# Ledger of designs, part 52: miniprotein binders against p81326

Target 1, 226 residues: p81326
Amino acid sequence: MLHFGGFIMEINHISKILEKEREEYIRNKVEEYLKQGFSKDDAVNKANQSWRTYIGHRIQDVIYNLLKKFLKDSGLKVTTDKALNNRNLPEELDKVKRLIAINYGEYLFLPDADVIVYKVENNDIKIIAIISVKNSFRERRFETTYWKLKLKESPVTSHIKVFLATPDKDNEISYKCPNGKPKKMRIILEYELDGIYFLKEDFEETEKAKHFGKIVEDIIEISKKL
Key: E = the ipSAE of ESMFold2; O = the ipSAE of OpenDDE; V2 = 0.75 times the mean of E and O plus 0.25 times the DockQ between their complexes.

## First folded at step 5 (miniprotein)

Design Bb7 (at its last look DockQ between E and O 0.09; V2 from the best seeds 0.00; counts 0 for: pae E 10.4 > 1.5, placed apart)
Fold by ESMFold2, look of step 5:
Structure Bb7 (fold): chain B 226 residues (1-226), chain A 83 residues (1-83)
Amino acid sequence: as target 1 above (226 residues)
Amino acid sequence: SDLEERAEELIEFAEYLIRIAEELLEEGRPELAIEWLKIAVRFLQEALELARKNNLDELAERIEKLIERAKELIERAEKIKES
């Protein structure tokens, strides 16, 4: 079995270090926005949004690099939606982009797929999975499920697994029925997505809701069935 | 070999953490950069122990240079924090 789990525990440690700095980051950003003339309420909202973007990009970069490294020996390749939005794409990435794009008539849009896993066999590209990285579910709670549903509408994309990776520090989806009351967001996300991978220890494990350390093994197993 | 591969994994992750820390320093966040650099040094020290126990002298020298670089970045970050 791959020794990916040890590095995932270190990722959780890094996330905790970044969270310790959250209050100072937000305080400094609020001060910055107040100096720009924003109201207190607007400055706080902007600072929180800035933090979510900042920490999300850091976690996304770590996930991308780890998946790229640990999937390579299984013949699997990894790219990002940022790389696919480049106008000068290599032929291989141009094919990846076209294989995940959603057709809206005259418009072609990429789903929110922070990280894309694919393989190349006989000059044919097969998309295995997309991973959406979410730090918070306070806004745009079901964006990932929307893209999963759109991918299911076409036989060309319906096989693509859609995963959610999240630290979920505010426990918005960590448990299905906390206090005996169903958490609508957790239940719908788990039902509609192919998997939820938590970047923390404290959550309700199910067949679809697992520690992030298991994602490499799961992707490899899925790729063998395609 | 398996041990060399493990050491390379630790080095690559540490190099990634160093890049993150360098970006944080450019953003004026030296205290956060220091925390990431300390983690990177710990990974490099584990890799160095593996390299020395297995007499991988060239790898050990590379790791020592990376540790020196990370420690220099910590010193720079401490100066920035104090200024």
Scores: ipSAE 0.005, ipTM 0.271, lowest interface PAE 10.4, mean pLDDT 81
Fold by OpenDDE base, look of step 5:
Structure Bb7 (fold): chain B 226 residues (1-226), chain A 83 residues (1-83)
Amino acid sequence: as target 1 above (226 residues)
Amino acid sequence: SDLEERAEELIEFAEYLIRIAEELLEEGRPELAIEWLKIAVRFLQEALELARKNNLDELAERIEKLIERAKELIERAEKIKES
């Protein structure tokens, strides 16, 4: 059994390792977009956007599979919003989908839920947590906060914990007050969310801001209270 | 040595990723398996560099074998994806 501790330290390197592919990926995508008739500047911009999407999905997949693996022995199940977008859902996943849906009057919409952790007890499904995975915060700084607040508005979903997992590559939320200046994003995210989990070592640790290695334990503890 | 220990940690992590990829292949998810295997190879390459810099020939050989295994699994996964 990989000592959870040593394994968890290696996750810090996943982002760094993936980033090594960036230059080659960008180059190849630029060439692709140039062949499609885009200008050089447009090709570069599109390539950078493609990279952000690509790396985001890869990190999400890593986190999903890690959580799935480490929560399995605790009897907890893991799915994704992507899996819930299927027209033909198994009964279990259809129930999960309904239990995380947000009411907008005539419509129900799902929150952004990169990872959904739930348990099945006596044929009843209980949603435990939603984990949003963000590599960077450039475009969607408070999206996770929005979904947390929306989930909190309903007695059906108010118990669901919302976590953010991030390598925070650009150090946007790693510290609350670097150089004596408050980082609004860190402060707001930490206040509104149930936890922030960092896939890195260099961050300001608090009660809510922890290393990603703590997420499994925290989820298991929450699951016992439900 | 600290460097040998680091290399072993990278190997252990890569082996874990390979196992996950194998499970994903069994689940019919070859695309995701390939992505994990690519990450595993990169970890192993880093470990290999550490081993070579420290003249750990036996460890280097072990790492090279794991890289080969990971690449073979990628090829298998690609075939499954195309089928």
Scores: ipSAE 0.058, ipTM 0.469, lowest interface PAE 4.3, mean pLDDT 87
ESMFold2 (binder alone), look of step 5: mean pLDDT 88; pTM 0.868

Design Bb8 (at its last look DockQ between E and O 0.73; V2 from the best seeds 0.00; counts 0 for: pae E 9.1 > 1.5)
Fold by ESMFold2, look of step 5:
Structure Bb8 (fold): chain B 226 residues (1-226), chain A 83 residues (1-83)
Amino acid sequence: as target 1 above (226 residues)
Amino acid sequence: SDLEERAELLIEFAEYLIRLAEELLEEGRPEFAIEWLKIAVRWLQEALELARKNNLDELAERIEKLIERAKELIERAEKIKES
């Protein structure tokens, strides 16, 4: 509906800015782990894992604040999994938490829902979308698809759109058939998810795989149909 | 107008980036604050172009003041980095 071309360019730039932190971060973390007695190889592996968590949280924070501001005038609200895990939740957020929770018998667990978009209409809460932010797919390749499948199992949650937002720096899912060979991960993610939003320019665009800047318009459009 | 609404969106986004950069300065990380502030200036400059094309002189003046504030923060961050 609305064009956010400048938004797309700046989002990719933000990810690149965060990558400039990487060398210093990893150097400091390797030193920390070496002091704890880990081998050099283990310290490097742990530092890289720590970086992936760190950069993922930073990108999530930027996305959260952007969506909160861009969606405010459309009557849409935004929260995070961290906010939902606080001890003393306001009634509104407690309802949001219960509306996305998955039942495992004696236990309730939240899906991997880094950013949650919802609306309040006539004292009723409707969950619009869940956005999973992934910087890398090395170890959690299909976690987002697992949660989408679990949400589809119940009529209470089956309407919830599940989006993946990623810089995909290493081109793990940017193309369906790089060099003529099918990329299983990209094909499965695009098939199972409601959308993949890339925080970069170089990827194969499809109906479901788009520049991140289009996510705001898509969310607003979906919310009008609910 | 649609262009006026887009300009306001860019301003709100740039204000967020300025607040993020201020947080980084408080954490003693001026080199990263500078990068965020440069992005904020770029977005404010785009908003300024939209405001001028729509002949929104009061909005343009407001945006120019925000750009000046962001550039002053860059100068402060660069002094901290050099020390």
Scores: ipSAE 0.011, ipTM 0.348, lowest interface PAE 9.1, mean pLDDT 81
Fold by OpenDDE base, look of step 5:
Structure Bb8 (fold): chain B 226 residues (1-226), chain A 83 residues (1-83)
Amino acid sequence: as target 1 above (226 residues)
Amino acid sequence: SDLEERAELLIEFAEYLIRLAEELLEEGRPEFAIEWLKIAVRWLQEALELARKNNLDELAERIEKLIERAKELIERAEKIKES
């Protein structure tokens, strides 16, 4: 296993670099929304919302590309929920889509699956893990937990590991009991999910809460047991 | 070898960052392009050391070309930033 010690440190810089864009991005978006006739307060609010979406996608794209590259040599494949939203899917991706679908009676819906890791063996597809990527937890705090629980309800999907990857820039879930006070969100997420992976160094490490650099190893190990 | 595999991985990641930086330059965001390119250069330098230690001359040459490309993009980005 490549001791990616130096590489792990660079992963931490990814979120920091992306966050440096915020001030400029907000300024530009505020100006854009002002030109569209919004009030200053509305423009600021819209700009902040736009930033949250933007930075979320950027982090997701980075994580996707990292996982895709790191898992390639292990014969593991990576896709995204976005890739699965196409009308004309290759057979392989159509199978992946069906294997992560959640049953709601008359309807099948996909979980939020920013990154999907799977393997192909003897023309059979096995879903290994779903990684949810979150930059912040101000909105949809337990969405990933919901999907984990829903996946667990079916024998078809119950084996799928659900991981959360986050820089946790606002330290919402980095520690369980900062100052002796339990962080409800950290405790629940860690309990319900299969793992939390941090794109930072300043966090409370546990069996389930690890640095993002461990995710590849963990996924490979899981894949060998399936 | 494990070292070759590590070097290739570093190269692949660096190439991704270079592409990302190129996109950022096209978007008129040279400051961020530079930050990604600096990381790419560091990874490529590590890969280059690995290649050299293992006498992988062809790989070393490939890495050197990528470093040169990344540096050229940094220079371009700096010029755009100043304009």
Scores: ipSAE 0.030, ipTM 0.458, lowest interface PAE 4.0, mean pLDDT 87
ESMFold2 (binder alone), look of step 5: mean pLDDT 86; pTM 0.840

Design Bb9 (at its last look DockQ between E and O 0.75; V2 from the best seeds 0.00; counts 0 for: pae E 11.1 > 1.5)
Fold by ESMFold2, look of step 5:
Structure Bb9 (fold): chain B 226 residues (1-226), chain A 83 residues (1-83)
Amino acid sequence: as target 1 above (226 residues)
Amino acid sequence: SDLEELAEYLIEFAEYLIRLAEELLEEGRPEFAIEWLKIAVRWLQEALELARKNNLDELAERIEKLIERAKELIERAEKIKES
């Protein structure tokens, strides 16, 4: 079994490093928007939205590169929604895209699949998991759950594991019953998804809610069953 | 061997973090570059311990050079932060 305890600690510290970056980023962006003539309230709102977009890309890049490097020895491949939206897809990626697309009559949509893990066996492609990367749950709180439910509707996609990866710095889903009150968002996400992986140390750990460092072992185990 | 492959992976990840830190320095974010470089140094020190324990002298020399590089970048980033 592959133990990377030092690496697990470094991954869990990524959320802390990004929090330090947040304060400077927001300060600079607020100043920039104020110079453009926005009110202070509007500038703050725009700066926070800009940060959420920025941080989502940063976290996704780290997760993509981590999974690509750690899963290589197990014969697993990793791609992204950005790569699948290129117009000049190699045949392998075109097959991946077709295997996860959801049909809505005249429309085809990819689920919220920031990072996709798959394997190739005998020229066949098997999708193992998709990972949705979320920094905030204030809007579109159950988007990942919706996509899991849609994937479960077809025998072709029902095996696909749907994971959520999040720093959850504001503790929106870190605990089931903070102060004795059930947190519906955490309870529903944990019930419906196949796993929640936290990019921080302080959260309520369960069989489905784990430190992000466990994701590699979990994906490898799932791939052996497929 | 599995040990050499693990050490090479640790090195590659540390090199990625160093590149990310260089990008942050270019953006004028030295405080955050320092944080990534500290992670890279810690990762490289773990790889170095593995290499030395198993008498992998060539690999250990490579890792020592990378640690030296990362520490030089930390010093550069600290100077940028001060000015």
Scores: ipSAE 0.000, ipTM 0.235, lowest interface PAE 11.1, mean pLDDT 79
Fold by OpenDDE base, look of step 5:
Structure Bb9 (fold): chain B 226 residues (1-226), chain A 83 residues (1-83)
Amino acid sequence: as target 1 above (226 residues)
Amino acid sequence: SDLEELAEYLIEFAEYLIRLAEELLEEGRPEFAIEWLKIAVRWLQEALELARKNNLDELAERIEKLIERAKELIERAEKIKES
C-alpha cells in the first residue's frame, strides 16, 4: 500500500482536472443553445445539465479504465452497463447481464451499473461488485441505495457488493456530522451500501467510507470469498 | 515482483492518459491535454525510478520512450494553445 501512495494522490487530481473544463464547456454550450434559439436562462440551464452528464461520463470512463487495469492481473474482469445494452452480446457478457438483472415480474431491468466487476471460473460467471460513479448528488440522491436494496431481494444477486465512487465535489457526503449536524445522505448511503470510495483527500474516513485507492484491494478480497 | 507490477500498472495507466490527451488535442482542447500529459509524465517518472532500482533495463527504456512521447505531445499542445 505504501508504494501506491504517490499514485493514490494523483487520482485526486483526476476530478480537479475535469472540473477545470467546466467554464469552457458551459460557455461553449451556452453559445450553442443560444444559436438554437433558446433564451439565455434556458441556455444556461441546459448547458449545466449537459455538463453534469458530460463530466459524469468522463469520470466513469476514468474509473472504468483504472479498475480494468488494476484488476486484470487478479483475473477479474470489468464491464459497464453501456456495454451490456448491445443487442448482440458475446456469451460472457450476456451471462453477466442476466446475473445482474432485477426481477419486476414480467420484466427484467438492469440496475444502474456504471462499472461491473466479475470473475469467470470453470465457465461460471460470478458477479463481485457494482460500482456506481457519481460526481454530485443533486439529483437521484438515493438511486444507488435503491439498486442495492433491489439486488439484496434476490438470492441470485444478494451477494453482489454495491459501491459508490465519487469525488464529492460539493462535499455533500464527505462528512457525517459537519458542525454537529448530521448529513442524512452520507449516513444513509454509508449504512445501505457496501462502501463509499472518495476520489479526494478531504473526507471523514470510516470502515465503509474510504479513499478510492483502497477499492482494488477490497474488490480482490471480496472476490476470494466468492 | 510487487514493484515491477506497480511499474507496469503506472505505465499502462500513463498510456491511457496519453491517449486521452491525444483525443483532447484532436478536439481542439490543448490546455486539458497538457494537464493529463503532465500527470502521465509524473507517473512514468515514478515507474522509471522503480524500474531502475530493480535493474529492469528493458522496462526503463520503454518508460523513457513513453516519457519522450508525452513531452513531445506537450510541446505540440503548447504550440496549438498559442496558435
Scores: ipSAE 0.026, ipTM 0.436, lowest interface PAE 4.1, mean pLDDT 87
ESMFold2 (binder alone), look of step 5: mean pLDDT 85; pTM 0.827

Design Rb1 (at its last look DockQ between E and O 0.01; V2 from the best seeds 0.00; counts 0 for: pae E 11.4 > 1.5, pTM E .764 < .8, placed apart)
Fold by ESMFold2, look of step 5:
Structure Rb1 (fold): chain B 226 residues (1-226), chain A 97 residues (1-97)
Amino acid sequence: as target 1 above (226 residues)
Amino acid sequence: DEELRRLVEEAERLFREAEELARRGAPKEEVEFKLIEARYLAWRALELARERGDKEVQARAHLVIARIEEVIARLLGDPEAIEYAREELEEAIELAE
């Protein structure tokens, strides 16, 4: 049986495994694009863009499966934004979708909520946490904090914890003051979010910035208060 | 589609509000949050317009997203946003042709 120690070891290797996959992925994608008639420069650019999308989905899948596995015995359920966007949702998931939706006048839109943890008690659904999975911060530096702020605007959603999970292999947010220079992105994300969970060991640990292996305990404790 | 047109127009309105905040010297984080809201609405308009085949709204959505990335690059010090702005502008041009 896997215990939290084995869970931690699996998490620590995600970044290394994904980097090994990157070399093969890029090589194969460049060949595909070259065969489609793209120039070498275009093929490389497209392959790198394709990898960024692929790695984001890959990390999300790993996190989803780990959380589903380790939270199920605590009566907690896990779903994804992709599952909530399917047509013909089961009633339970339709309720989850409605409980996290943000109102934009004529439209209701989901926040950027890659993985959602919830529980069902007496046919009532309580959203516990939303985990945003980021492999790169170039595209959406502060969008996770924006969604936290929007969720706080309503009493129905204000209790929802918003976490960031990341391998952060390039150390974009691993330290508050690398080489004595404040890293605004890490400082703001940690201040505004309910927690940052790293998929590696090498980062500056704080009360809100922890190894991903701690997320199961944190979610379970939060769920007991709801 | 009148519904889609109103959605992209709201994204454009929020972008203009972000530009006004920047001109008044508002904190960069406040400007960025407004830009994110505008960008999100433009992304939703783009997705819905693609599902419905509305190329006019697709082009408008790409254009406002390009403007947002340009503001991010200039005002917020994010040079990689220029690449995103170029990509969005190229899509808007293709849809107009």
Scores: ipSAE 0.005, ipTM 0.305, lowest interface PAE 11.4, mean pLDDT 78
Fold by OpenDDE base, look of step 5:
Structure Rb1 (fold): chain B 226 residues (1-226), chain A 97 residues (1-97)
Amino acid sequence: as target 1 above (226 residues)
Amino acid sequence: DEELRRLVEEAERLFREAEELARRGAPKEEVEFKLIEARYLAWRALELARERGDKEVQARAHLVIARIEEVIARLLGDPEAIEYAREELEEAIELAE
């Protein structure tokens, strides 16, 4: 019995809303892969993998659009790593790209940055935060942590906050010590990152682990200190 | 509190816009996104109204959230969600009267 009695906070249903498309998506992809000559079992497996990628992108898009909308009134701007992959960038986005780049000696690489929040003051760009969006932690569990640590190594990027946003559907990081057993992934992510924002209600709240609804306020507050 | 009233009014506006989009046959994704936005603003209004003790905005925010959740439940086609959302909406209407 999902005790619906708690005011199901706003974004908790994003995953459910997107999951309604799953059956049709899987069916169509299975048919596509069968036509390509895959076995039924391979087609189903590939369809499920494709769905995970698809739903991940959809959640990222929703979060991007929400942040873009709700941060607009504060004068903050939002972009994505995908937008920065263009050869011909506007000057503003080219500056953003340079300000999040990580130095590897002879090479500069961008961190994984699903959402980038920045401000423009007197033609100067200040990067405020990078938000990594993860639907599940089956793959690349500590990738966001790696990028946070790399960003800390440079005085140019050390101020950039790195946040994780997740519905955590499988409860991989929702609790620190369920049943008295430490969840290594939750503990490490919370320790290394500047915040974790949950698109759900059922999680252990801490100073760094909050509901996604708080992310806008937190970003605005950080922006005022920069 | 003028700020609180603006937030809840914006949530109510976005909800009405979502309903209109749905009636016009807009893509479900657009309707759903608009509903999510409306719900977010209403929740912010509710949280701030609780902190500030504004009962009027609390009631209005609760009501618009309940309405949004009813529409979302219908879009999902989940009978249990629809029933729950209906009960919450009835309660929210009673609290707003």
Scores: ipSAE 0.042, ipTM 0.456, lowest interface PAE 4.7, mean pLDDT 86
ESMFold2 (binder alone), look of step 5: mean pLDDT 80; pTM 0.755

Design Rb2 (at its last look DockQ between E and O 0.51; V2 from the best seeds 0.00; counts 0 for: pae E 17.4 > 1.5, pTM E .760 < .8)
Fold by OpenDDE base, look of step 5:
Structure Rb2 (fold): chain B 226 residues (1-226), chain A 97 residues (1-97)
Amino acid sequence: as target 1 above (226 residues)
Amino acid sequence: DEELRRLVEEAERLFREAEELARRGAPKEEVEWKLIEARYLAWRALELARERGDKEVQARAHLVIARIEEVIARLRGDPEAIEYAREELEEAIELAE
C-alpha cells in the first residue's frame, strides 16, 4: 500500500523515472559492444557497467539542476568539480577552485565535489557545502568521508559542509540497525559527514539523515551562519 | 506573505508550462521533470504556509500539488495512481472553496 496520504516529494521517483530508460539503453549498448567484437556475455556486462555510470551522472545532473534552481533565489551559487577542470576559469570559479583545494604538501588536489554551493559577498567567495551524489555504494564507499576528513584538516576548508545525496536503491545505508544489526556504512557515513539526504521515503530519519527535500533549507540556514 | 505567494505562483506557472509542453508533444521526461519541479515549489509553499498559518496559500498549494500529481500519474500510465490523484484533487478542490 503506497501510503499516498503524506506529501511525498517527487524526488523519490528519480530512480524510477530514470530506470525507464534502462532497457533501451542496455539494448543499444549491447548492440554497440557486439559490433566492437565483444562476446554476448561481455557486451551485456559492459552495457550494465555503462548504465551504472550513466545513471549516476544523470542523477548528479538532476541534483545539480535542482539545487541551482532552488538556491538561486537565496543568492547562492552552484557549480561542479567538472566545471572547475577547465584551464581558463572565470575569476569567480578560479577562486572557488582554490577555496576547496586540499593540501598534499607540494600539490593541491580537489576533493570529489559533484556539487559545490557557495556565496559571493563583497567580491569574497565563501564555500558553503559540497554535495557528493552516489547512486550506489558498491565501489568507493567511504570516499566522501575521506574528503570530509581532509577538508576538516585545514582552517581554510574546515567550515565546508559535506553532504551525501543518494537514492540508496539497494538500501545499503537507509537504516542504521536493520534487524538489530548495525549497518557499518550508514553509521560511519552519518558520523563523519554533515548530512545524508535520501532521494526516497523508506529510510531511518535522524538529525543528520534526512529527506533530500530538506537540503535546500539546510544549506540556506548554513549560509546565514557563515 | 509575499514570499509564500511567490512560491505558489511559481509552482502554478511551472505547472502550466508543463501542461503546455505536453500539449506541444515534448518528451514525457521533460514534462515530468517540469512537473516535479512545480510540485517541489508547491510543497515548499505548503510547508511554509503551514508554519506561518497562511490558510490561503495552504489551500492553493495543496490544490496545485493535487493537479500536478494527477498529470504525473497520467503520464506514467498508472491506473491506481490516477485514481488516487483524482480523489486527492477532489478533496483539494473542496478545501479551496
Scores: ipSAE 0.019, ipTM 0.412, lowest interface PAE 4.8, mean pLDDT 86
Fold by ESMFold2, look of step 5:
Structure Rb2 (fold): chain B 226 residues (1-226), chain A 97 residues (1-97)
Amino acid sequence: as target 1 above (226 residues)
Amino acid sequence: DEELRRLVEEAERLFREAEELARRGAPKEEVEWKLIEARYLAWRALELARERGDKEVQARAHLVIARIEEVIARLRGDPEAIEYAREELEEAIELAE
């Protein structure tokens, strides 16, 4: 659908602008790390990692604000893992946190859930979906599938849909079988997750791998079944 | 029908708000963020208008998109974005006939 192209164009414009600023950003960060006493090699590596985090946060913010705006009229609310880690939570968000947190003995961890969609119905909170935003798959590429499996272990959380949103600019997961050879990462992610939403035009579309512009309608439809 | 009009009207309102922010000297990032939200609503309105065959709303959506793209292109200094804005304006003119 042509409206999906509009979403991808917005993400690509922001990412392109930020990439033009990459060299200055990295130079400034290297200077910061050198002042802290890191070697030049370590400072450069840390600066590049800092850039990847920064650009990922910008994309995440766009996705969060878009979902918050367009799900509001359907009675759906949106929050983030960052908001849930604040020390003073309103009662509603404290309940959201407890409904998605996973207990590992004395430790409580939130899943890889950059964005969380929920509703309040009959004075109760129902978690609808969590969305993990990945700019690249260099590190911890299957973390999202791990959290999906952990959520499936409890009847209280097994209904929660786990989505991945990505521009996938390096084509790491865009195609299932390029040149007849299966791309293990794409196949596993598509199999284990409830959906992958691409922030670009060129990828292999399937029932679970879709343009990002479809995500609002999918979330609304899921919420109606609950 | 009512929902479709709400989407395009909200996009137009957000665009006017972005223009006011720019005139007041707001940071370029704040203006651009508002324009991006307006553009999303206009694309949403365009999607629904195409599904329903509503050519008048399609033309309204293309027009506000063209205006948004023009401002974004100027803020970014991106010649390719300027060409895209020109194409959107041409589409809006064709639909208004």
Scores: ipSAE 0.000, ipTM 0.158, lowest interface PAE 17.4, mean pLDDT 77
ESMFold2 (binder alone), look of step 5: mean pLDDT 81; pTM 0.761

